Miniprotein binders against q53ft3. Designs and how they scored, part 10

Target 1, 195 residues: q53ft3
Amino acid sequence: MFGCLVAGRLVQTAAQQVAEDKFVFDLPDYESINHVVVFMLGTIPFPEGMGGSVYFSYPDSNGMPVWQLLGFVTNGKPSAIFKISGLKSGEGSQHPFGAMNIVRTPSVAQIGISVELLDSMAQQTPVGNAAVSSVDSFTQFTQKMLDNFYNFASSFAVSQAQMTPSPSEMFIPANVVLKWYENFQRRLAQNPLFW

## First folded at step 3 (miniprotein)

Design S7
Fold by ESMFold2-Fast, scan of step 3:
Parts: sequence; C-alpha cells; structure tokens
Structure S7 (fold): chain B 195 residues (1-195), chain A 81 residues (1-81)
Amino acid sequence: as target 1 above (195 residues)
Amino acid sequence: DMVKIFFWVETEDEELAEQVFELVERLLREAGVPYRIVVEGNVIYILIKTDDEEKAEQIVELILRLVQELGAKVRVIIRRE
C-alpha cells in the first residue's frame, strides 16, 4: 500500500506489515539519509475517515527504538517529504557477536506507518513535540511500566516509626522515589525520546 | 564493561510473536539479567544489559537458537561500553 524513497537508493514498495494497521520500512545506513519520501502505492485508498501517521524510529543509546511522529499521508495528500537529518543520533562503538545469525549494524532505522482515524491524527503533533496517541503502543507501554515501578516501590515504603534497625540493609527515602517518578514522567511527556 | 544487546525479532504472525515473547522473557528472567521486552504486532523488541561478557554471549546464542527453531527472523545490535 505504501512506498518509501530515499535519494540515491532503490525505492521500497514492500512494507513489512507488523499489525493489521501498521507497516514498517527498514532504512539501512540511515546516518547518510537526509530526506525520505513516503507515498501511497496503487489505486486502493484509505477507508473513509482514515489516514496514515508516519513515524521515524532509530535505536537510542540503550538500543531500544522510540518512535517520533513525522507527519501524515491521506487520500487527499498521498505523498509527503520528511527531513530526518536533524533526528539522527549516533551510538558508541558497536561490536557484533561472531556466532550470531543475521547481525546488523545499529545504523538501521525504520519508517512506520500507522493507519488511524483522521480525527485522532488532527490531535497529534509532529516532530518537536511529543504526541501520545493510542496507536503509539510503545509510549503507552513505557508509561505503564513507569507507573508499575512506582507502585511496586511504594508498596515497600514504611514510615520512620515503623522502621526496625537493620545494619545489613540500605534504605532509600520514599520522597526520592516520588521525585524521580515525577521528573521522569514530566520529561517523558515533553519528549518520549529523552531516555 | 557494560554490554547492551538489542534484538528486533520478526515473526510470521502475532500468535508466534506471543510465543517468542513468553519464551524469551522466561529465559531472561531465569538468567537474572536486567532486561526490557515489548511486543508490537508480530515484532518483539528486546533490550538486555549485563557486565558479564560470557553470560551475554550465552544469552544471545540461546535466543538466536530459540528464534531460529520457531522460524522467526532476528536482528541484533550490540553496544560495548
């Protein structure tokens, strides 16, 4: 349904379908890419009221992908050009294990296309500001994990009056955990890629 | 001395992805290394951190064998600090 073009490279027309409404293109050697073009392929339009949100993902410093919203394609605007040179980030030295099958360099990024309702797309903000959408399952998962960690840690909190002296144990004040949680959540809301 | 390992695993369908997720998570939990694993459709993302080089290699080899036996495709990125 979609095509992806990078200047100086073969056009890709076979997106990997990772869910009923999600498609991905691999971008090897993405550090050398300045712009990508995403376009609709063929004559099959989006269903009425739907369009495609275009995301860019690269491995962060921890090697985990985090999606950034680039923009949209719709039946009325079936192609778009995106600048990704400002979104690139290098990683430290990388060393593949010799015994592994299908070893890739960390310079492989992805373009993701999520088929979404036009109304929900209108509420999203492309690169520069973090947008939390129901289709961004990784961002939602990260937020849930953060909440789970805070709740888990808090379940072990005790007041000073309830503390029993124990020379072999180390304690962390609960307010330090709360402040970390609040700061992390604030930063995540400002930019999902901050970590 | 920290080794960070990222896996991107692609399966034929979501049912297979769920099986891979459960098996890999169990393996990592038993290995006792810090990890993060998430599934999106038929793709599984795995991040592993450890300061034990030998253990890192064993885990990677086990995951690759498991994924291969289940017919999935895998990409691995390793960063040494």
Scores: ipSAE 0.000, ipTM 0.074, lowest interface PAE 22.9, mean pLDDT 64

Design S8
Fold by ESMFold2-Fast, scan of step 3:
Structure S8 (fold): chain B 195 residues (1-195), chain A 81 residues (1-81)
Amino acid sequence: as target 1 above (195 residues)
Amino acid sequence: DMVVIYFIVKTEDEELARQVFELVEELLREAGVPYYIRVEGNVIIIWIVTDDEEKARQIVELILRLVQELGAKVEVKIYRE
């Protein structure tokens, strides 16, 4: 149902389903990550009245995960860019992953997505400065790149099977990422201002 | 205004390509700019996005110097708004 993109790494398209309504992506070596992009796969929408709350989790000094709300994805806004650099300090926010808090490998963070009622999501406040402003040129450019990638990749990777619990890490195949990248650079070469 | 920098780095073999990838990625992490980097065999493709033209210039210079010191070939293109 979801994908996760970090610059310089393979795109992850198969979140680990840890509950009926909860999904996680592992982020190894998270100290080197500045931004994370979360997006919905294909054209399969959230059920009516539902959306996804996006959380970031890092291990504290005793190895316990600290969960922070970054923002949301919905049918109307199926992708979002978050800045996670600098989120090492601060008490964890109220979160639905409490029962799933397990001591994690040091240096491995997680992105968590909780499928929740839109009404419940509207009552929550994301941690400050995690979401990148739509006025930000970086956000606009990255959103255009992601829209291009999402539309292109979804034609290859859309499958209801990706929304079921899976013990395997499934990624968008490297050749699909390469094709998207080649398509993107070809478009950019023809019109460098298209983004 | 946005600056987008595109590099194609071609090395003699895959081992050197992996070394260049690791060094460039570390440099980009330290620079704190959005980037995308990919290795395909002996070729490394790099995209960098920033709205800081001075930082863009510094990054270009550092990557070119690193690539030249390691004996690889490089093509660079810069797109501006």
Scores: ipSAE 0.000, ipTM 0.111, lowest interface PAE 17.8, mean pLDDT 63

Design a2A1
Fold by ESMFold2-Fast, scan of step 3:
Structure a2A1 (fold): chain B 195 residues (1-195), chain A 100 residues (1-100)
Amino acid sequence: as target 1 above (195 residues)
Amino acid sequence: SLEEQIRRILELLERLARFMKKAAERGDVERVRKLLQWLQRLIDLLEKLVQGNPELQEILEELRELVEQAREAAEQGNLDELRELADEIRELIQELRERL
């Protein structure tokens, strides 16, 4: 009923149902994840008066699960983007003497979706820095793209081209656009949501 | 490569047109106007790169006309027209890519 997308990874559309009203997605290597998109598949709507509360869980330094409410999805708002990088940064460093003898267990976080009454969801407060609206994400991306392009291109600008009469005229070489695009694509591949 | 430069600019133009459609769907006319300014700048750059190719110049001129129509639609606050023009702009960009 739900999908989960992490930039640069295959979309997950088969949540593990752990109860009649609870669904879970596993997020391996979660330390490398900055944002998660949770969305409803178009086939089955929520029952009337119900929606989905979206939770994030990661193991703390003692291996205990820490659950945090990220936000909500509903029939009227069937997708949401969540920033989780700030929620896991403070887990702490590994023990310096134990590292040599530790067989590392892969770090796996989870996204949990609990189907709840809309009235009950209205009484809950998500963690303050997790929710990212589509409009905010689009605005940030557009501004970052424009700034990145203009700043990069301007560093190669020629204020006086050969055989052009005005020294105040700015002319940007065409290959500068290609170089900017290549750099932008490279950065996007490393962190698709860096904007 | 010249062709590679043109291809990359066309990819950027297509992405900007998609963002313009999304902005129009949201009713964000100010964002549409800013995206149109970037479309115009990149089209100006493309015109210099496709000089000497009449076929590409013809399609690019049609693209420029659509962008100007979108600018006028944004000035009028005509969101429905902006959405349709965004799709038409993307179609012309694909035609340019196929004729490279």
Scores: ipSAE 0.000, ipTM 0.149, lowest interface PAE 16.6, mean pLDDT 68

Design a2A2
Fold by ESMFold2-Fast, scan of step 3:
Structure a2A2 (fold): chain B 195 residues (1-195), chain A 100 residues (1-100)
Amino acid sequence: as target 1 above (195 residues)
Amino acid sequence: SLEEQIRKILEWLELLARIMKKAAERGDVERVRKLLQLLQFLIDYLEKLVQGNPELQEILEELRELVEQAREAAEQGNLDELRELADEIRELIQELRERL
């Protein structure tokens, strides 16, 4: 149902099912990993009203797993990019993998996917929301994206004005809008913690 | 297809409304104003794509009214109202998606 991709490594498409609603990918040598992509294979959609909560686990100083919520994947948003470099041990909040008997080995991290109701997912908060630097990065990111969009729109308006006698009737073509939207979504996926 | 293009624009509008709510929560009125201008540009574009569909045009007109209320709230510095209007905008966008 799911796939996991790490830059410079072979894609994994066979998650280990550890419960009826829980799936895991192993990430050996996790200290060298900066980003992880989680995606649906598209062959089996989630049932209506359900989605997947994506968790990251690494061994703490005592070898015990520490699970952190990274984000979500749904039928409407079937892929997501997560930054895992620099993550620290989270709060003692409850999580769906807390009661599971998962055998841990040193230097191996895991990506966990828990199939949950969308209403339940809406009540959860991914890690990384508390840093002041994240707020500043979000502001810089949105400003850059808005500036890029206005530059595209303005350049197109000038081109249209040169070709038509009524420049006040500007119309932005679908391909320009969709191209900017795709670029914006790609950038957003690189920084999912800002939403 | 035209329908798929409209759906993607509505997804973009919903995303921008979420950004606007976050900007209002941070007290960033200048960011809110720029986002409102972008929302207006996309609404104008969407209106041309849904011409000939009176039901969608009626909902889109309600969306325009909410955006105008948000502009007034931004001019007054009313951040609480901006947050509420962002949620209402998202609800109307969802209504448009359901009508497609």
Scores: ipSAE 0.005, ipTM 0.219, lowest interface PAE 10.9, mean pLDDT 67

Design a2B1
Fold by ESMFold2-Fast, scan of step 3:
Structure a2B1 (fold): chain B 195 residues (1-195), chain A 100 residues (1-100)
Amino acid sequence: as target 1 above (195 residues)
Amino acid sequence: SLEEQIEQILERLEELAEEMKEAAERGDVKTVARLLLELARLIFELERLVQGNPELAKILWRLRRLVLQARKAAEQGNLDELRELADEIRELIQELRERL
């Protein structure tokens, strides 16, 4: 039903259902994450009058989850971009405290989605500046998909000297992938709907 | 045009699915992984272009799930599962084409 995308990582489309109305995605190595995109897959809409509240959770110094409301996804706004870098454990803290958290606290955060009545959602206030309201969610999602494609494809690049001849295999020069990526980013920046 | 873009994406999906099946049969997991990422990108593009058609959206959702499963199989080196998933992906892409 839902998807979760982090720049430089494989998109997740298989949320763990932890209750009838609650779904979670695990985010390993969350300290390196600045933005998260949450979106509906577009196949099954929310029931009339309902939407999804999006939460971010990270472990505190005792390993207890600290949940924060990031924002919402609805049938009318099926994707959203959230900045989580300012919400992480140890943010604004001295290095010694952060080191203690790194040693004892698991490095896995979660994105939680709770299916709720729109009226109930309207009464809740997301943490300030988490939602990137001025950025088109479609443009950001597309850009992050392209980043993931380029990074992944480049991770398989080898020099000609390292190649073992095989007539059944095809190799694409890394510069061709880079040129395609740069051209597409430029076009997307000029007009997000050029395609 | 919109119709030309859809046709072009479908043609590319079919090419990628065939290449992926052949790579999976060879046990070339690196090539499979790269092709799966390209499939995921094109599926996203196609989802946007066919918005408003719930039947097609359902097939595309199923394709995305299979691509994710195939990626995990490739990472684990589970060649038997990878080959089965490659065939399922190819069949779903063919079904998608017949419905468009």
Scores: ipSAE 0.000, ipTM 0.097, lowest interface PAE 19.9, mean pLDDT 69

Design a2B2
Fold by ESMFold2-Fast, scan of step 3:
Structure a2B2 (fold): chain B 195 residues (1-195), chain A 100 residues (1-100)
Amino acid sequence: as target 1 above (195 residues)
Amino acid sequence: SLEEQIEQILERLEELAEEMKEAAERGDVKTVARLLWELARLIIELERLVQGNPELAKILLRLLYLVFQARKAAEQGNLDELRELADEIRELIQELRERL
């Protein structure tokens, strides 16, 4: 039902269902994550009067999950961008050497989606600066999509250049992708409604 | 299997393109925008699964470009352009299927 996108990573579309109304995405190496995009796939809408509350969870010093409400997705607003970099700050820095018997925290954070009544969601208050109100979530998703496609085409062209130095077919996709990517990126910066 | 994953994505792309054409004919821009979002996402996933094929990469890149043009048409309320783009997207998805 849902998708999750992190900058520099492939999109996740297979959420783990942990309850009738709860879905989870795992975020390994969460310390490197600044923003997360959560969106509905569009294949299955929420039932009438329902929506999704989006939560972020990270392990505390005891390895226990700490859940924070980031915001909401609904049939009317099926995507949202959240800034999580400011939400990962806990107490004190970790000891750099493993000489002490300190409880190890998991290295995996989670995005949780809880399907809730819209009336219930209206009564909840998200964490202050989690929602990125000044950024179009579709624009952000589209930019990340272009980056992923460009990386593929570029890596393919470079790899094939080493294997077969044919000037033909293998370099054409990279040139077309590079030209299109640069034009799109430039136009998007000038006018977000360009595409 | 990989072949089954590709087939499932292709089937879904065809379904979405047909739904988008119907929505565009009705002037349901909200539904079109949602379907374009889903199309873009599946195109990325398919590109990942068919890595190493430059001909498929070209088709996927063109398909992605048409999806972006369709979003622009939808945001501007240009239903005529949107309907034309929906048809082009559907035809290109058929070409993609024939090559996979």
Scores: ipSAE 0.014, ipTM 0.248, lowest interface PAE 8.3, mean pLDDT 67

Design aA1
Fold by ESMFold2-Fast, scan of step 3:
Structure aA1 (fold): chain B 195 residues (1-195), chain A 97 residues (1-97)
Amino acid sequence: as target 1 above (195 residues)
Amino acid sequence: SDRERLIKLAKLAARLLRFALKLARQGNTERAKKLIEWAIRLLRMIEKLATTPEEEEIVEQAIEAAQEALQLLEQGKPDEVEEILQEAIELLEELIQ
């Protein structure tokens, strides 16, 4: 019913059903994960009046699972992007050389989806740092496109490059814009979450 | 602020449409279509950031113009796209001001 995608990894479309209303995706090597995309498969909608609450679980320092509510998916909003890097205790607790000094058993995090009544979902509060809104997503995409454009353009022997983006004040050959677009498209094709 | 985000997105959308027009003139229809599709996605975001009825109307008209241009390219009529893409660009320039 659901899919789960992490940048640089194969998409998962076969959730493990652990209860009538609960589905889980395993995320091995979770310490390398910054963002997770959860989406509904288009052929399997929720029953009327229902939706999915999306949770993230990681093992704490004692090996106990810590579940946090990331957000929701519904028939009207069938996909969501979540930033989980700020929610991992291991990342937040790192000593300056902790990654070099600490050898840990490989840990598996989980994405959990609980099918719930929309009224029940409305009573719940997701963690504040997890959800990536559509506005924030497009703003981030726009910033990455601008950054990629300036970085690409600066790789050529260009005498003048404005540091502030001002379309009316930029003077560049049209061929440079085309090359930038082709480069960006190629990178996006290799990794759809690149942006 | 929402206004600052709107202006940045509108400037990028206008640039995408200008380059799409250049590609359409060169007969590079598939790349022109991709750029117009990107512009429409940005316009949908701008629509959410619009706070006045005037802004909302301009954005809706720009989306309609971009969609019409996309349809004309899909129909193999790139020569008919220039006027419509210029209209969309002018609408975005009004929004920026």
Scores: ipSAE 0.000, ipTM 0.103, lowest interface PAE 17.3, mean pLDDT 68

Design aA2
Fold by ESMFold2-Fast, scan of step 3:
Structure aA2 (fold): chain B 195 residues (1-195), chain A 97 residues (1-97)
Amino acid sequence: as target 1 above (195 residues)
Amino acid sequence: SDREKLIELAKFAAKLLRLALRLARQGNTEKAKRLIELAIKWLRIIERLATTPEEEEIVEQAIEAAQEALQLLEQGKPDEVEEILQEAIELLEELIQ
């Protein structure tokens, strides 16, 4: 029903079903993971009025799993990107995986999906800043691109401080900007995370 | 060719404006404003690559629409912001066809 993707790793499509309504993916070497994508495979929809609550668990100093609610997937929004890099030292949230509180190896985390009523899901609050919308990710990209452009362009800028100290008076040849853009696009095509 | 470069850059500017439209719809005025400003900078570069009067006119109209969108965001007119940003996007789509 579900898939789990981590950058640089093989996609997982075979979740371990631990109850009729509960599914788990193992994430070995989780310390190296910044983002996780959870998605529905599209073959089996959720039953009417239901969706999936997505949880992340990591072992604490005693090897006990700490579960945190990341967000949700539904038939109307069947995929979500979650940032987990900041959650590894946080407190656990209330979770439906009580029977799954088994001591884990220190390097293995888990993604848990609990099939729940949409009305129940609406009453739950995910941990702060876990969900990363496509708009937010692309906004971060465009902001980084603007910063990259400014840094690149400034190396070619002619200082006008002696005559006109206003920063708005900076002049950059169009050819320099176009060259930067072509270089940036080429690098991005080779590695989207180069910046 | 200059036209091929113009088309690539126009597609990119259109993507920036579409993202700005989404953010404006969400009420994220500051991020929308920054993306529109970035799009205008790219449109000015595209303007220099235009070789026909028709291409120049479309780019100039797109720049004007984007600049008007910035003013409308400041005035708190979300319906008009959406309308003018959509107009700018359509102008760029016409340019790349």
Scores: ipSAE 0.000, ipTM 0.160, lowest interface PAE 15.5, mean pLDDT 69

Design aA3
Fold by ESMFold2-Fast, scan of step 3:
Structure aA3 (fold): chain B 195 residues (1-195), chain A 97 residues (1-97)
Amino acid sequence: as target 1 above (195 residues)
Amino acid sequence: SDRELLIRWAKIAAKLLRRALELARQGNTEEAKKLIERAIKLLRFIERLATTPEEEEIVEQAIEAAQEALQLLEQGKPDEVEEILQEAIELLEELIQ
């Protein structure tokens, strides 16, 4: 029903179902993660009047889960981007996973999805501005990131072109960077979540 | 070819300037300045890929317009920035055609 994406890692599409209405993804080495994308696969919609509340959990100093509400996904908004950097300081929110004994390893965080009534979701407060909550916003953010990377790389290439290259230094031709950038842009335009 | 590479990079520079124009219109002058500066660096690079006098002139004029826009934003004259950024974008679109 759901997928979970972290930049530079394999996309996860097989959530662990821990109850009829609850799904979990494991996030190993979570300390290096800044953003997580949660999305619906599009094959099975939510029932009328229902949606998904998205939670983030990490082990505290005692190994106990600290759950925080990040935001929501619905049939009308089937994907959301969340910034999780800075959420590891121990503050938790009210959550439906409280009594569940979910087995975790010490270095693994989790994304939890709870299927809930839309009316109930409307009354909940996500933790401090974690949500960047649309595909369009993600596409624009990704475009900005790619543009920044490309500009940095091209700026370096200009500097190198002004000097005789040292044979002891490694470098990548600017043309290769440009080809990668254009291919990635084309792929994004066809399917914003292809990666 | 060098011309194909120039055109592809010019498209990216034009995109950066269009985004800078939008940010300037929204009153986000600091982010607009950053994008203009990045566009200028990219235009400096593609200037060396120009193979005809026409291409060279267009890139040089686009750089000049982008630099003028940057100065106008520094001086707190955002109203005049739109016309100058639009000129730079149109120059690059002529190159891309």
Scores: ipSAE 0.000, ipTM 0.073, lowest interface PAE 22.1, mean pLDDT 70

Design aA4
Fold by ESMFold2-Fast, scan of step 3:
Structure aA4 (fold): chain B 195 residues (1-195), chain A 97 residues (1-97)
Amino acid sequence: as target 1 above (195 residues)
Amino acid sequence: SDREELIRLAKYAALILRWALKLARQGNTERAKELIEIAIRALRRIEELATTPEEEEIVEQAIEAAQEALQLLEQGKPDEVEEILQEAIELLEELIQ
């Protein structure tokens, strides 16, 4: 029902269901993540009057999850960008600096989606400026992502042509990557939420 | 794939019915009815994706149970509503397994 996207990583479309109304995505090595995009796949809408509350959690020094409300996704606004860089370091009585010479717990954070009534969602306040709610901001982020992927894929294709390819490697022509990028940009320009 | 989409839709329908059951227990009959109708729409899509007679039978039974739950909600029979909604959820869980 949902997808989760981080710049430079494979998109996740298979959330783990942990309760009747709750879904979770794992975010390994989350300290390197600045923004997370949460979106609906478009095939299955929320029931009328319901939406998804989006939470972020990270393990504290004891390994206990600390959940924070980032924002919401709804049928009318099926994607949202969240800035988590300020949340993963946080402020608290236990600061990472100081006598912290202990092997760190695995840095795996989670994005949680709770299916809730819109009335209930309206009564809750997301943390600070975590949510980047405008469509323009989403479009800008997505365009940067596309540019990054296209540049990475194109540079990889050229480098692969210069190196001896291994038998397990597939060679993807650069013109195919260009055609895909142009098609995706065209569709995004016409409808930023075409997913 | 059709199989993968069927499983996703079945999980969604089960989730929606579980929420409908919760609302019915709380006495929110009107909202519970709306959610059951949404679940029935999902079940009809699952029916189109079902490829085996066993899957088709389970989906058909789940649709009938959901439709019966709507009638029971109109009649104000909360115990029977909870029972039939739970039956529909269990049918969908069998489809998923």
Scores: ipSAE 0.000, ipTM 0.186, lowest interface PAE 15.2, mean pLDDT 68

Design aA5
Fold by ESMFold2-Fast, scan of step 3:
Structure aA5 (fold): chain B 195 residues (1-195), chain A 97 residues (1-97)
Amino acid sequence: as target 1 above (195 residues)
Amino acid sequence: SDREQLIELAKMAAEFLRLALELARQGNTEEAKQIIEYAIELLRLIEELATTPEEEEIVEQAIEAAQEALQLLEQGKPDEVEEILQEAIELLEELIQ
């Protein structure tokens, strides 16, 4: 149902199912990974009203997993790219001479996918800068769609105001449309899945 | 850097297109279409990162090729799908080099 892609590595298409609603991919040598793509694969969609919350886990200094919410995949947005370079253990060391730290051991991180209700997902806030491209693209697309809708509705309302209203047509006050657009745009900026 | 991020995303897009090509060869048309659409999403992000005219042109050609591959899959033209996907992969390899 899911795939996981890292630059320069073979695509993983076989997630390990750890519960009825939970799937994981192992990311060996994760400290060399900057971006991960998580995507749906196959013809079976999420059940109505459900989607996937995408988590990233790495071992802390005591070897215990630290889980962070990266973002989401849904039937409407079935692919998402995440930047994990800022979330790795020891991330504070981003300098030209990092390669001089030669004593390195392989580390294994995990991508986790939890199948959850869309309403539940809409209430959660992913870590600040993990989601890239698909979430950004989705937000940009939705903002553009809202702008297009607003421009269309405003143009239509102005045109209708200059004509005699048709008795067979239903009209919505422009202020209601503007208020809805404002509120929707604010909420979308916080979480693209809020609707 | 923007260039390093562009190269990473180009590698990912190329891997998606290679997966799509394999799925198309297997007759898994619906899954091949899904993967090509994911590749196009990455190509759109690469487009935003492209700074030189040559990079911009290669990305635009790759997007067009990927979109044409989707259309050819709907038309049931597997030989042409293979050709256009391979062309798109080669374009992305030029971005990586």
Scores: ipSAE 0.733, ipTM 0.907, lowest interface PAE 0.9, mean pLDDT 78

